# Ledger of designs, part 19: VHH binders against Uncharacterized protein MJ0119

Target 1, 224 residues: Uncharacterized protein MJ0119, of Methanocaldococcus jannaschii (q57583)
Amino acid sequence: MDSWNMKGSKMVDVNEITKYLPGFNCGACGYKRCDLFAEALLNKDVKLEDCPFLLRERFKENYEKLKEILKIKGKIKKEEKYIGVIDGYEADFLLKPLPNECSCRETLLIMDKKELKVGDYIRYRPLGCPIPHFAKIIDEYHGFYIIHVVGPSHRITGEKIEYKDVGIAIVVAFEGIVEGKVPEVGKTVKFIPKHCMMQKVHSGVVVQVEGKRVYIEGIDLKVF
Below, E stands for the ipSAE of ESMFold2; O stands for the ipSAE of OpenDDE; V2 stands for 0.75 times the mean of E and O plus 0.25 times the DockQ between their complexes.

## First folded at step 11 (VHH; framework vhh_8cml_1)

Design t33 (from t21 with Y100E; at its last read DockQ between E and O 0.47; V2 from the best seeds 0.00; counts 0 for: pae E 3.1 > 2)
Fold by ESMFold2, look of step 19:
Structure t33 (fold): chain B 224 residues (1-224), chain A 123 residues (1-123)
Amino acid sequence: as target 1 above (224 residues)
Amino acid sequence: EVQLVESGGGLVQPGGSLRLSCAASGFTFSSYAMGWFRQAPGQEREFVALISRSGGYTDYSDSAKGRFTISRDNAKNTVYLQMNSLKPEDTGVYFCAAKEGTWYYSPKEYDYWGQGTQVTVSS
């Protein structure tokens, strides 16, 4: 491959590999995010079996697909559109985690009032999403909780982490780094958060932009 | 009028300890996340430690984990960095930084910076 294609090919290969990894971002393989493990696989720094979950029955098909993918590599296509896998809708951009963070940040309004502290681990279901999430509270602001989406670490490492089940929570904002054209403040945008297991297009209104960092409120999981 | 004044730097032998302090004034300290960053000559500032505005969340660079402890006293408008088991690689200028609202890892996100305090670990 050409040297200029190395980064583009690595990006495409990383994305395709990450799709079939468990997605827990648990750290059990030595990497805090599954996409970092995917990069290490491409660099031949690790083996698939270093992810403790890929050899379990639940992920046997994923493991076999990953073996096939790692033998075959393709170049990233330039100027490809961002299309949601589940519904086929087009998004304006991908939303990536901030540097050194394991997920995009979500801001939650939590319906079940519990005594919650920054640093707590929670289990929640986002209103409008069928997938339960595990998260760590990393900050709070005016009654909202800012979280990182994490994997269920207690199931992965065997360590006893107490997750507070808060039931349904409303995701009122996302924060992350734009991959694509940076939007203007005030615009309604469609985006795909990188950590979304459904690869579903989200919509919202951009309320703050700093370089490529964007803060989006008014979240709707159904594209209009 | 915003001021961040670091103190507590100095020369120390490997394995030694230092406690850095950063006294803040000119803003509502409890509304700001705080961070410590360091810079060796000719290199970019790198993240060392951060603490949320409430003090409830802290995090560290890989090199600082297990050796350094960040803390804050909102009544005294001061953030601290306790540095234990110091190594020559820790040598550099240590900067206190403040960010209104939530914390970030990137130094580019921080609003205010101190002048820095020199930490030198030599044998």
Scores: ipSAE 0.436, ipTM 0.775, lowest interface PAE 2.7, mean pLDDT 82
Fold by OpenDDE, fold request of step 22:
Parts: structure tokens; C-alpha cells; sequence
Structure t33 (fold): chain B 224 residues (1-224), chain A 123 residues (1-123)
């Protein structure tokens, strides 16, 4: 059965499921669009309950219909292997940005003496990474900085963004949405941040899980 | 008791302006990111704007960008939403929300909510 027919059938199924979804494209389920959520449902990556709106009385009928559809059309998850590009290691999952965010959240320990404020743009090299990164500080907590990695696209808006060079920074945590099997709290995991330029496998310990959202600490770029 | 009280809503003509305020009490305001959400009739509550604890980071929905400005005064335990160039599509109940720590775009992440203030944009 030609790869084209499978893609076509999947598309039809996605469209059918999407019709019964709220259609708000709100990202509450971790997906920016309901059609993406529909695809995830078909892949059994998510549950109907991950959409908070489907649990409402207004969508009760839709919920039941979706249950029936998914019983029939729920495809066996092809175990998508996540392989690091640089290291060739297999990761447990891909870490995607939180809904509507441009990158996963990184928590940084910065030792530079420069005064940093939330909203600042920084240039840094993560410990263990050979490539300099550019980021925006989105929050600060107890001396740790939470950042978004910003791509070169910020250079296109013509506004000369001044980046503060802070040298080497230690990445102490990641927060994002799991693509794949959601790990348990306390588990040591290997993951690939979606925004990682090198698509390198990272390791850490899951300290918090809420739905598909995970918070991972003890980040190591050494993967054994 | 935790309270968020919105004010400043009302009836305004298209192209007009409103300034919403949200007064917070019962919690350490400076430890919370703040957000504005709105709900139009028959629609779901949607993100409008957010501001970090320090006020150093802000972001807006696509609809609000360029027209709305979120700000906060931690000394007054108040968050504001300046709304300019209002459109009929901006009509709805506007809610203030508080999140301990770092902000989120998702309303489900917020800890506390106000009762909302009605904004009506009509000719």
C-alpha cells in the first residue's frame, strides 16, 4: 500500500476528527491547532481528556463521537525514534516548546557580573555546547534566568537588538511539551529540545509532569 | 482572601480607548505574573496579554499587538491594560489572572482570576 494512500487516508481522518474538536486553536492541549491535536489523537500521542474543552458539557456529544472514531481509526503508534544529529544517540522523546512559545524554556545559571534584567537579550554559550546561543530573558527567579532561545529571525526585524554577552552559562533546566511517551517524575530521561541547533541529545531528571508538560532538571549534554 | 478586582470597562465607540485596572489583594503580588484574558459572547476565554513579575517581559495576542499595552505597579498591587484603537471585535468580558512565578499563555495555568469587567465597543 503506497505511502501516498496512507497519507491521504490519514489526512481524511484528521479532518474528520478536527470537525468534532472545539476548533478554538487555543493551545490548551499543547497544540497550536486542533488539527494538530487531531493528528496526535490518531497517533495515540494524546488523549481526548487532554483537551479541557471536550470535557465540558457543551462538547459531551463530540467527546463521545470522538471516542467512537478513535476506537476505529486509532493507528498503532509507529514508535518514532528520536535520534540526535550530532551524537547519533537515541532520545526518549522530543521536547517541544510550550504552547505559543518560540522555544523550550531554559533555566540558566549565569555567572557573569553584568546586570541582567528580564526582557534583556543575551548571548551565551551553554556549558558543553560549542555553539553560541542568543536568547531573551523571559523571567528571573532566585538568581536563575528563564530564557527563550531566539533564532536569527530577530535579526530580520531591523531593530538592532543589543545582546549582552554573558559568556558561558549553565543550563540547569528545561521546560516544554513532550512529543512521545510522557515520562514519570523522578525518571532520568534523554531528550532532544526542538530548538536545539545541533539536535543533540540531552539528559536530565523529570521533576514535574503536568499532562504533556514536563520540567527537567540536572541537565547534562553528556549522554552515556 | 485572594481577590482580583477588575475595573475600567465600559461602552466605547470604535477607535476609542479604555484603560482597565486590576487590583490584587490577599497574596504577594510581586511574586505573580499577571495576564489579561477576554471572553466574547458565545466564545471561549482567550489570551490577550501577559506581564512578568518584574514587568520586564510582556506579550500580546495577535489581535492586541500594537493596540494594547499591559503594565503593572507592584507598589500598588495593580496590573493595567491600556486598550487603544478599540474594535467591535474587542467586545467581551475582560479578566485579570495571576500566576505564581513565570507566566503562561494558557489560561489553565493561572492560579487566581477576577470576576471580569465588561468592555463593549459599539457605534
Amino acid sequence: as target 1 above (224 residues)
Amino acid sequence: EVQLVESGGGLVQPGGSLRLSCAASGFTFSSYAMGWFRQAPGQEREFVALISRSGGYTDYSDSAKGRFTISRDNAKNTVYLQMNSLKPEDTGVYFCAAKEGTWYYSPKEYDYWGQGTQVTVSS
Scores: ipSAE 0.894, ipTM 0.959, lowest interface PAE 0.5, mean pLDDT 90
ESMFold2, look of step 11: ipSAE 0.403; ipTM 0.761
ESMFold2 (binder alone), look of step 11: mean pLDDT 89; pTM 0.899
OpenDDE, look of step 11: ipSAE 0.871; ipTM 0.949
ESMFold2, look of step 12: ipSAE 0.328; ipTM 0.712
ESMFold2 (binder alone), look of step 12: mean pLDDT 89; pTM 0.898
OpenDDE, look of step 12: ipSAE 0.859; ipTM 0.944
ESMFold2, look of step 13: ipSAE 0.332; ipTM 0.725
ESMFold2 (binder alone), look of step 13: mean pLDDT 89; pTM 0.900
OpenDDE, look of step 13: ipSAE 0.867; ipTM 0.944
ESMFold2, look of step 17: ipSAE 0.334; ipTM 0.741
ESMFold2 (binder alone), look of step 17: mean pLDDT 89; pTM 0.898
OpenDDE, look of step 17: ipSAE 0.876; ipTM 0.949
ESMFold2 (binder alone), look of step 19: mean pLDDT 89; pTM 0.897
OpenDDE, look of step 19: ipSAE 0.874; ipTM 0.947
ESMFold2, look of step 20: ipSAE 0.338; ipTM 0.729
ESMFold2 (binder alone), look of step 20: mean pLDDT 89; pTM 0.892
OpenDDE, look of step 20: ipSAE 0.866; ipTM 0.944
ESMFold2, fold request of step 22: ipSAE 0.356, 0.162, 0.374; ipTM 0.722, 0.575, 0.717
ESMFold2 (binder alone), fold request of step 22: mean pLDDT 90, 90, 90; pTM 0.902, 0.902, 0.902
OpenDDE, fold request of step 22: ipSAE 0.890, 0.891; ipTM 0.957, 0.958
ESMFold2, last read: ipSAE 0.354, 0.368, 0.338; ipTM 0.733, 0.736, 0.725
ESMFold2 (binder alone), last read: mean pLDDT 89, 90, 90; pTM 0.901, 0.902, 0.903
OpenDDE, last read: ipSAE 0.887, 0.892, 0.889; ipTM 0.956, 0.958, 0.958

Design t34 (from t21 with S54D G55S; at its last look DockQ between E and O 0.41; V2 from the best seeds 0.00; counts 0 for: pae E 3.5 > 2)
Fold by ESMFold2, look of step 11:
Structure t34 (fold): chain B 224 residues (1-224), chain A 123 residues (1-123)
Amino acid sequence: as target 1 above (224 residues)
Amino acid sequence: EVQLVESGGGLVQPGGSLRLSCAASGFTFSSYAMGWFRQAPGQEREFVALISRDSGYTDYSDSAKGRFTISRDNAKNTVYLQMNSLKPEDTGVYFCAAKYGTWYYSPKEYDYWGQGTQVTVSS
């Protein structure tokens, strides 16, 4: 690589970003000129919101354009990003089902005293989620129920399935395969379960890791 | 010492039946999910059937569905595989496996393995 080609390519990228900056050269972001801020943005040394003027209504379109530009350039130089559709938060990874399973496994604490057995189909509302879910119980452990989230099979197959309505259930754990950087045991993580219809970021603490398989407890669905 | 001992394999004609048994010792059988896996020469072990601790959940490979039935008797510490309508493609060594707690499809998740029993479906 010669310095002319490197300088020319970098200057084109800096100029593209600078085009949409306010251009006041005011120093409020910590850089004397906006083109220096643009270079810092490209190097991931600062965030867009460090320019206070980009957050004003006058520059709303510029801000959105810059987000789009930096998102594209960032994909060349970074790991995959996983952004929650409904909440806009960044997750650390996507959680996929185990091989040959239709959803991530969830572990539920069910407070209703109905008799439940492995193999039963249930309807429940997860505490912290307004959407009712349908599931099949695939195992039981110490009074907790391990489930696959399923669709209402009656509508798809025409086959009638009796769903036991158990009301509110607490999701105490998720288990699945990491798509992304595999976390270490003990870390608090943000993740998106692939079966989540809302694509909402969840959080919890990693309790076990085996290769790409992780078991996450302490689930919080109130991320807003 | 944990042991899983398979029995009931043998030579059968196409369309025939076999019942495999796997006797377990050295662990609390009722705390383990059980599976059957098979391996043809030169191939990896493949999932055939699984059963949860309480027999409430069973599942089968696509090739086994409708022909094979897994069951368990926790009082006898034994898991069974009833194999009906056998085909030459079912030929292989059948292994019993145990996993503490919940079941999995992947053989890599299983804690204990038997020695295997040969099933041959041919003339």
Scores: ipSAE 0.356, ipTM 0.738, lowest interface PAE 3.5, mean pLDDT 82
Fold by OpenDDE, look of step 11:
Structure t34 (fold): chain B 224 residues (1-224), chain A 123 residues (1-123)
Amino acid sequence: as target 1 above (224 residues)
Amino acid sequence: EVQLVESGGGLVQPGGSLRLSCAASGFTFSSYAMGWFRQAPGQEREFVALISRDSGYTDYSDSAKGRFTISRDNAKNTVYLQMNSLKPEDTGVYFCAAKYGTWYYSPKEYDYWGQGTQVTVSS
């Protein structure tokens, strides 16, 4: 009897919260839709401050109203621990892809002499990682390559893709959406990229924070 | 002054084609990723297509894939959207957007927007 009433109440609560959200479905908070963000709020997975629009003057009243609602209806979720699978270390947070992206963005330093272009597919082994990776170059900036980790086949067409083998690459940065507590700029953090095949704890320094989106540099796969 | 001016919209029958253009001015066009978004009546603005600064990367919404092609001419400061096999559900206002540096799917990440051009697909 108790399970049906809980689902119904949750839905009503989600709808109520959603009415006070901006309704832009912009993904700034890491969720594609505001109703999903509302659900996350109820679960205490996110904070109101994770929506950058709610912090604007035009949404001030909405922010205050939501704050009141969440005091009443917010479920106390136990803080989930993020544990690396291969190493057993605890991470500060999980790093998820940006909205509609297939993986977190990695910035690579590639020393191979092959000519690379944006749009190329590459095979590489990250320094410190024992597993070869496959990626698509999505951008280039000042000699660094921004990539998505992809499978060996094109996910959309199912076509076999030819990869340029570039050997060992150094991962110099990650960009993604934080699941968990959002860190401060300048902080050394431990995180697990969602797309990491080994779910290994990575370390780095947070150099930029916008809502739930973070940019982390000085990447190290060593964790002590 | 930064400007993005869309053109090429209009009324077309189902199965027809349109080519949208967006002329940019007031900023270094080649330093910006470009995107097309659309908004149907009563709907939210949605992603349609994006292109990297050097045209090396393009991507599309699921509805646009196979039918739409985004391209750019940095010498002309213009981004294009070739739309083929148009459907009534493609009806809406199409917006051009610019993002400094690397592209994003999220509209919030874009720095500049056009006023939009109306596309109507109807029998």
Scores: ipSAE 0.851, ipTM 0.940, lowest interface PAE 0.5, mean pLDDT 89
ESMFold2 (binder alone), look of step 11: mean pLDDT 89; pTM 0.900

Design t35 (from t21 with T102R; at its last look DockQ between E and O 0.04; V2 from the best seeds 0.00; counts 0 for: pae E 11.5 > 2, placed apart)
Fold by OpenDDE, look of step 11:
Structure t35 (fold): chain B 224 residues (1-224), chain A 123 residues (1-123)
Amino acid sequence: as target 1 above (224 residues)
Amino acid sequence: EVQLVESGGGLVQPGGSLRLSCAASGFTFSSYAMGWFRQAPGQEREFVALISRSGGYTDYSDSAKGRFTISRDNAKNTVYLQMNSLKPEDTGVYFCAAKYGRWYYSPKEYDYWGQGTQVTVSS
């Protein structure tokens, strides 16, 4: 039974859209699950073309059906504004983790003389941030460390993780998936990392764009 | 010429073990993150395991976690996948993949692929 809203418009739900998606939950579109992608479609955060599989011949009928379904939902959801919680500034977009990752990837410059290895856990305070952070080093590149911020949940599970305190670290880059309008390379942007505990607006320059994935450098916590 | 050659696949009974190897050539192996993916019949290729360039970071799919171990020997230009406690659901073609620099979960990010090795888990 087609659900109609009180205004007589066909209510398209996430499940209806999900039925026509590939269902692979592959993350190629930037979402770990197709139902999440479906939700994003309804919110107009993404396009059908952001799913590479829908563009294949085997999904041609599904693609066309989805186009029809999404045309009917004329509800121009008002572009959700991204507002920083601590600063009240408007960001251009929300930066989400890459598929199946716990946080956005941060690249750190660490000046501490402690020996660090990929796989280590660190405690640090980002320059310009008043809150100490805990992270796992997930990679190293030319003296820079790439990290995931690890949430307090590790504290709850009782796992005794040994953190190396490295003092103040400079965040030099962010990598993640854009929620919202994808910026152009070279553009100065304001963004909110999803994992930011303060949901603070950050600024930087987009240096790489691949689909919804962006790499942002020249990170600044000052926003004017 | 870039080559990734998988080996070690075969037929095993449920609960059995296999060790897959992937020999790399034609590129600077230590500069690449490596991953294992698999494809079951009629299914899409799915993530199984990844390892960073240095080998200091590894991760697994939920299905593989606790049973599979990825490792690498940069001196031998080889990545391994130790698979224990194999299940019929693990049946498929296993592919080795290489990504320059940073690791990713998404197969689209990987630069080079092997031809795959068949793993069959059956009673």
Scores: ipSAE 0.453, ipTM 0.787, lowest interface PAE 1.1, mean pLDDT 87
Fold by ESMFold2, look of step 11:
Structure t35 (fold): chain B 224 residues (1-224), chain A 123 residues (1-123)
Amino acid sequence: as target 1 above (224 residues)
Amino acid sequence: EVQLVESGGGLVQPGGSLRLSCAASGFTFSSYAMGWFRQAPGQEREFVALISRSGGYTDYSDSAKGRFTISRDNAKNTVYLQMNSLKPEDTGVYFCAAKYGRWYYSPKEYDYWGQGTQVTVSS
């Protein structure tokens, strides 16, 4: 997550926003704690209405106060363009990790069928990317592996983690939170996963949308 | 207070049927994907069935396909598992689980769990 520090300038402290949130830490908005939701509000990753309790009569004053607080951030910013650093192509949106996760979820087809289990750490090279990746397997279904991309912690933290080298793997799906305009199901999209070291534009077809959360398949590491 | 309360378990002969229900309260039910999981003695909790928030997508474990049907009624805050053609291997404690947003197959991804209901399929 430290490589994913995209904090912007803030006129209002996260703590001030958190004071006016319901404080239930219930997860209904997609975040496990209300302070995480508050940070997401400042980053414009969510809307106030994504907290279902803010719309209730009990919290009417809180909701109006939060609207006032968030409106005093200053001038309205122009819409952002999302340009790949390496390839220069324009993407439709950035794809961010799910709340409390260190990377977007990726689904892999792994060509080398080593003994792999949930919890294993792997080293792989995505087909179409020259950069080796390090990942933790977080789920498995019918030979597909869902992973979080992790840093090479054996180099940085000194922790000893056994990585299974699985060689080349194909990234067949991404899942994450849209930063930008949320696409419709069935559309071919261009996107940049926020944890991509190269900030390279990816393409795929949107298969599922729930709020800002999207699942994208048919991944191509180039645009067409 | 979030609650998931399973009911409908019991003893059944092989080839019989049971309908499990899971009544949800304390959260916006329509914002959650729901799943059924089971645990046999000495085994880890395993995926049985899942259903998306709207009910428009469902999926099943290989052992459940063709025999079990998951459904939900968002007006009643209830998810169901119709279990037909039951076999002794289906014996175990069946758990209802809720996950905000998208469904997942792994039990570790689910936010809330019921206490479970026993299903026993006799020899």
Scores: ipSAE 0.000, ipTM 0.301, lowest interface PAE 11.5, mean pLDDT 79
ESMFold2 (binder alone), look of step 11: mean pLDDT 90; pTM 0.911

Design t36 (from t21 with K99Y Y100K; at its last look DockQ between E and O 0.42; V2 from the best seeds 0.00; counts 0 for: pae E 13.6 > 2)
Fold by OpenDDE, look of step 11:
Structure t36 (fold): chain B 224 residues (1-224), chain A 123 residues (1-123)
Amino acid sequence: as target 1 above (224 residues)
Amino acid sequence: EVQLVESGGGLVQPGGSLRLSCAASGFTFSSYAMGWFRQAPGQEREFVALISRSGGYTDYSDSAKGRFTISRDNAKNTVYLQMNSLKPEDTGVYFCAAYKGTWYYSPKEYDYWGQGTQVTVSS
């Protein structure tokens, strides 16, 4: 989003540019990701014409919009810092839900012997988290459960949902959309899931990246 | 041999409905998430809908949301796409795809593809 700094100068960020790019992450411009290309544009390291797709009729409007945005002598918006609320640690990025989803996707290892199926609601405490969580199972594969955290909204709405208490569950992975700088695969990262009730900094290893979408494994709540 | 065979496409007027089917064979259907994609002439293939392995989770593109419904019958090895309130912009070849992983939104991640079925929305 374009913002104005305290001095009244328009600030342009990478995200504002990236949203108008093709989003193919094809590498044709020399950058493996469009957000990196966007950064390069802002730094005047590249030109719009270096993206072959922007020259196509399909992206004509986007090209014109980008041209307009880049004419604005704005300062690159400083990267927003993401600070954990409880721990005070700085995260590399905020992890947001996938489009139209209520929370980031968490992959859980559940040790409880209760029979679980997709669609079930569960109550659990993540290993290392002092707060009980409420979630809906949205998928299952290889003995792992993928869940959405549904939060305590049911307590507010009065909706009677039957939760299966499964005790302590291990969060083995997070999946979501990065707000901030998109990490590279293999990188150890610190992140804050947007839906985290404590807004605590989490750590893990990025194992997959697609655009702004990341899959992070080896989840730990310990941050040093 | 792995096969995905789409059917149910055709010509329909704006506001009309179609139900696409995709019959799968040659692999363990229930072990794969299924997706529908479409490609308009001169356009890139784009995500339309996905359904999890068990069918308990679904998601849609912004364009499809509220109009399209994806479903599956694992006993029949078939995935469906009910398309209502069709628009001319929905015209294109619709592809069924299977994916064993979790990257449901990216076409390049899907393991298997059908040959596609033509959907034409025109007055």
Scores: ipSAE 0.109, ipTM 0.586, lowest interface PAE 3.5, mean pLDDT 85
Fold by ESMFold2, look of step 11:
Structure t36 (fold): chain B 224 residues (1-224), chain A 123 residues (1-123)
Amino acid sequence: as target 1 above (224 residues)
Amino acid sequence: EVQLVESGGGLVQPGGSLRLSCAASGFTFSSYAMGWFRQAPGQEREFVALISRSGGYTDYSDSAKGRFTISRDNAKNTVYLQMNSLKPEDTGVYFCAAYKGTWYYSPKEYDYWGQGTQVTVSS
């Protein structure tokens, strides 16, 4: 028996519902106590309107609050729109970092052939973006470097980090988690990477998808 | 012949620690990212931890975070999983795996698998 499915979530339980019921324990709803009615509400065995006192003006705010609580992760959601701050264009989705990562993964082609290894910190300018970026190399693949974008932490925290200046680099791919409509492989998409300093809409072609995790290549740092 | 051989499993009390090792042979170890997966009877293999080719990047499942540490020694062709604060829910067969692709959380992306080592956390 899966006790999670039977008991519901930690965030919504009988006590939270009971707080907003009238508390009269009158039995008018068919339950001897309001906490039993709250349990029945959570199990979807009754309607909120089965308590006749919740329909009265005195309990209008309680009724509206209970309606909201009982709709946790409900169908009624505002449609999300992702608009680039600088360019004003609409993106298909926001691209978030992978779990417990500080940024989306970017794959770079680094033009200056310095000796680079995983763990190195670099300063680079993405071709097509005027803002220098700071990154940590987290992997390497067929001459490309996979990185996390970081801030210039030595200026903020006083941490002793030596950044290798690699000049211009081409952003070849992004990898991250979709917030929004998940695209199909092969689609050309518009997206905004979270923590993009320019907040520009990027474009690329989706190469891999698993759940909400996507890998996007053919990157252009402007809309089209 | 590619081989991944896990060791270091065993019986431990809740709150105890184990260090798993996986010795690799038959391939260029430093060219592969490594992962640890576990499987309870009747369940799918689930992701536990991963480490990049150089060891510069690691990641963990939600249940492993804060308790487990993956590491590797490319000179010894060995990947390790230090497991602390073990719970009965950690019981299962632990497999190491190697991959050379862009996806590494799903077991279907891994190229090579070990035979597994049993970890049992007594109740």
Scores: ipSAE 0.000, ipTM 0.249, lowest interface PAE 13.6, mean pLDDT 77
ESMFold2 (binder alone), look of step 11: mean pLDDT 85; pTM 0.856

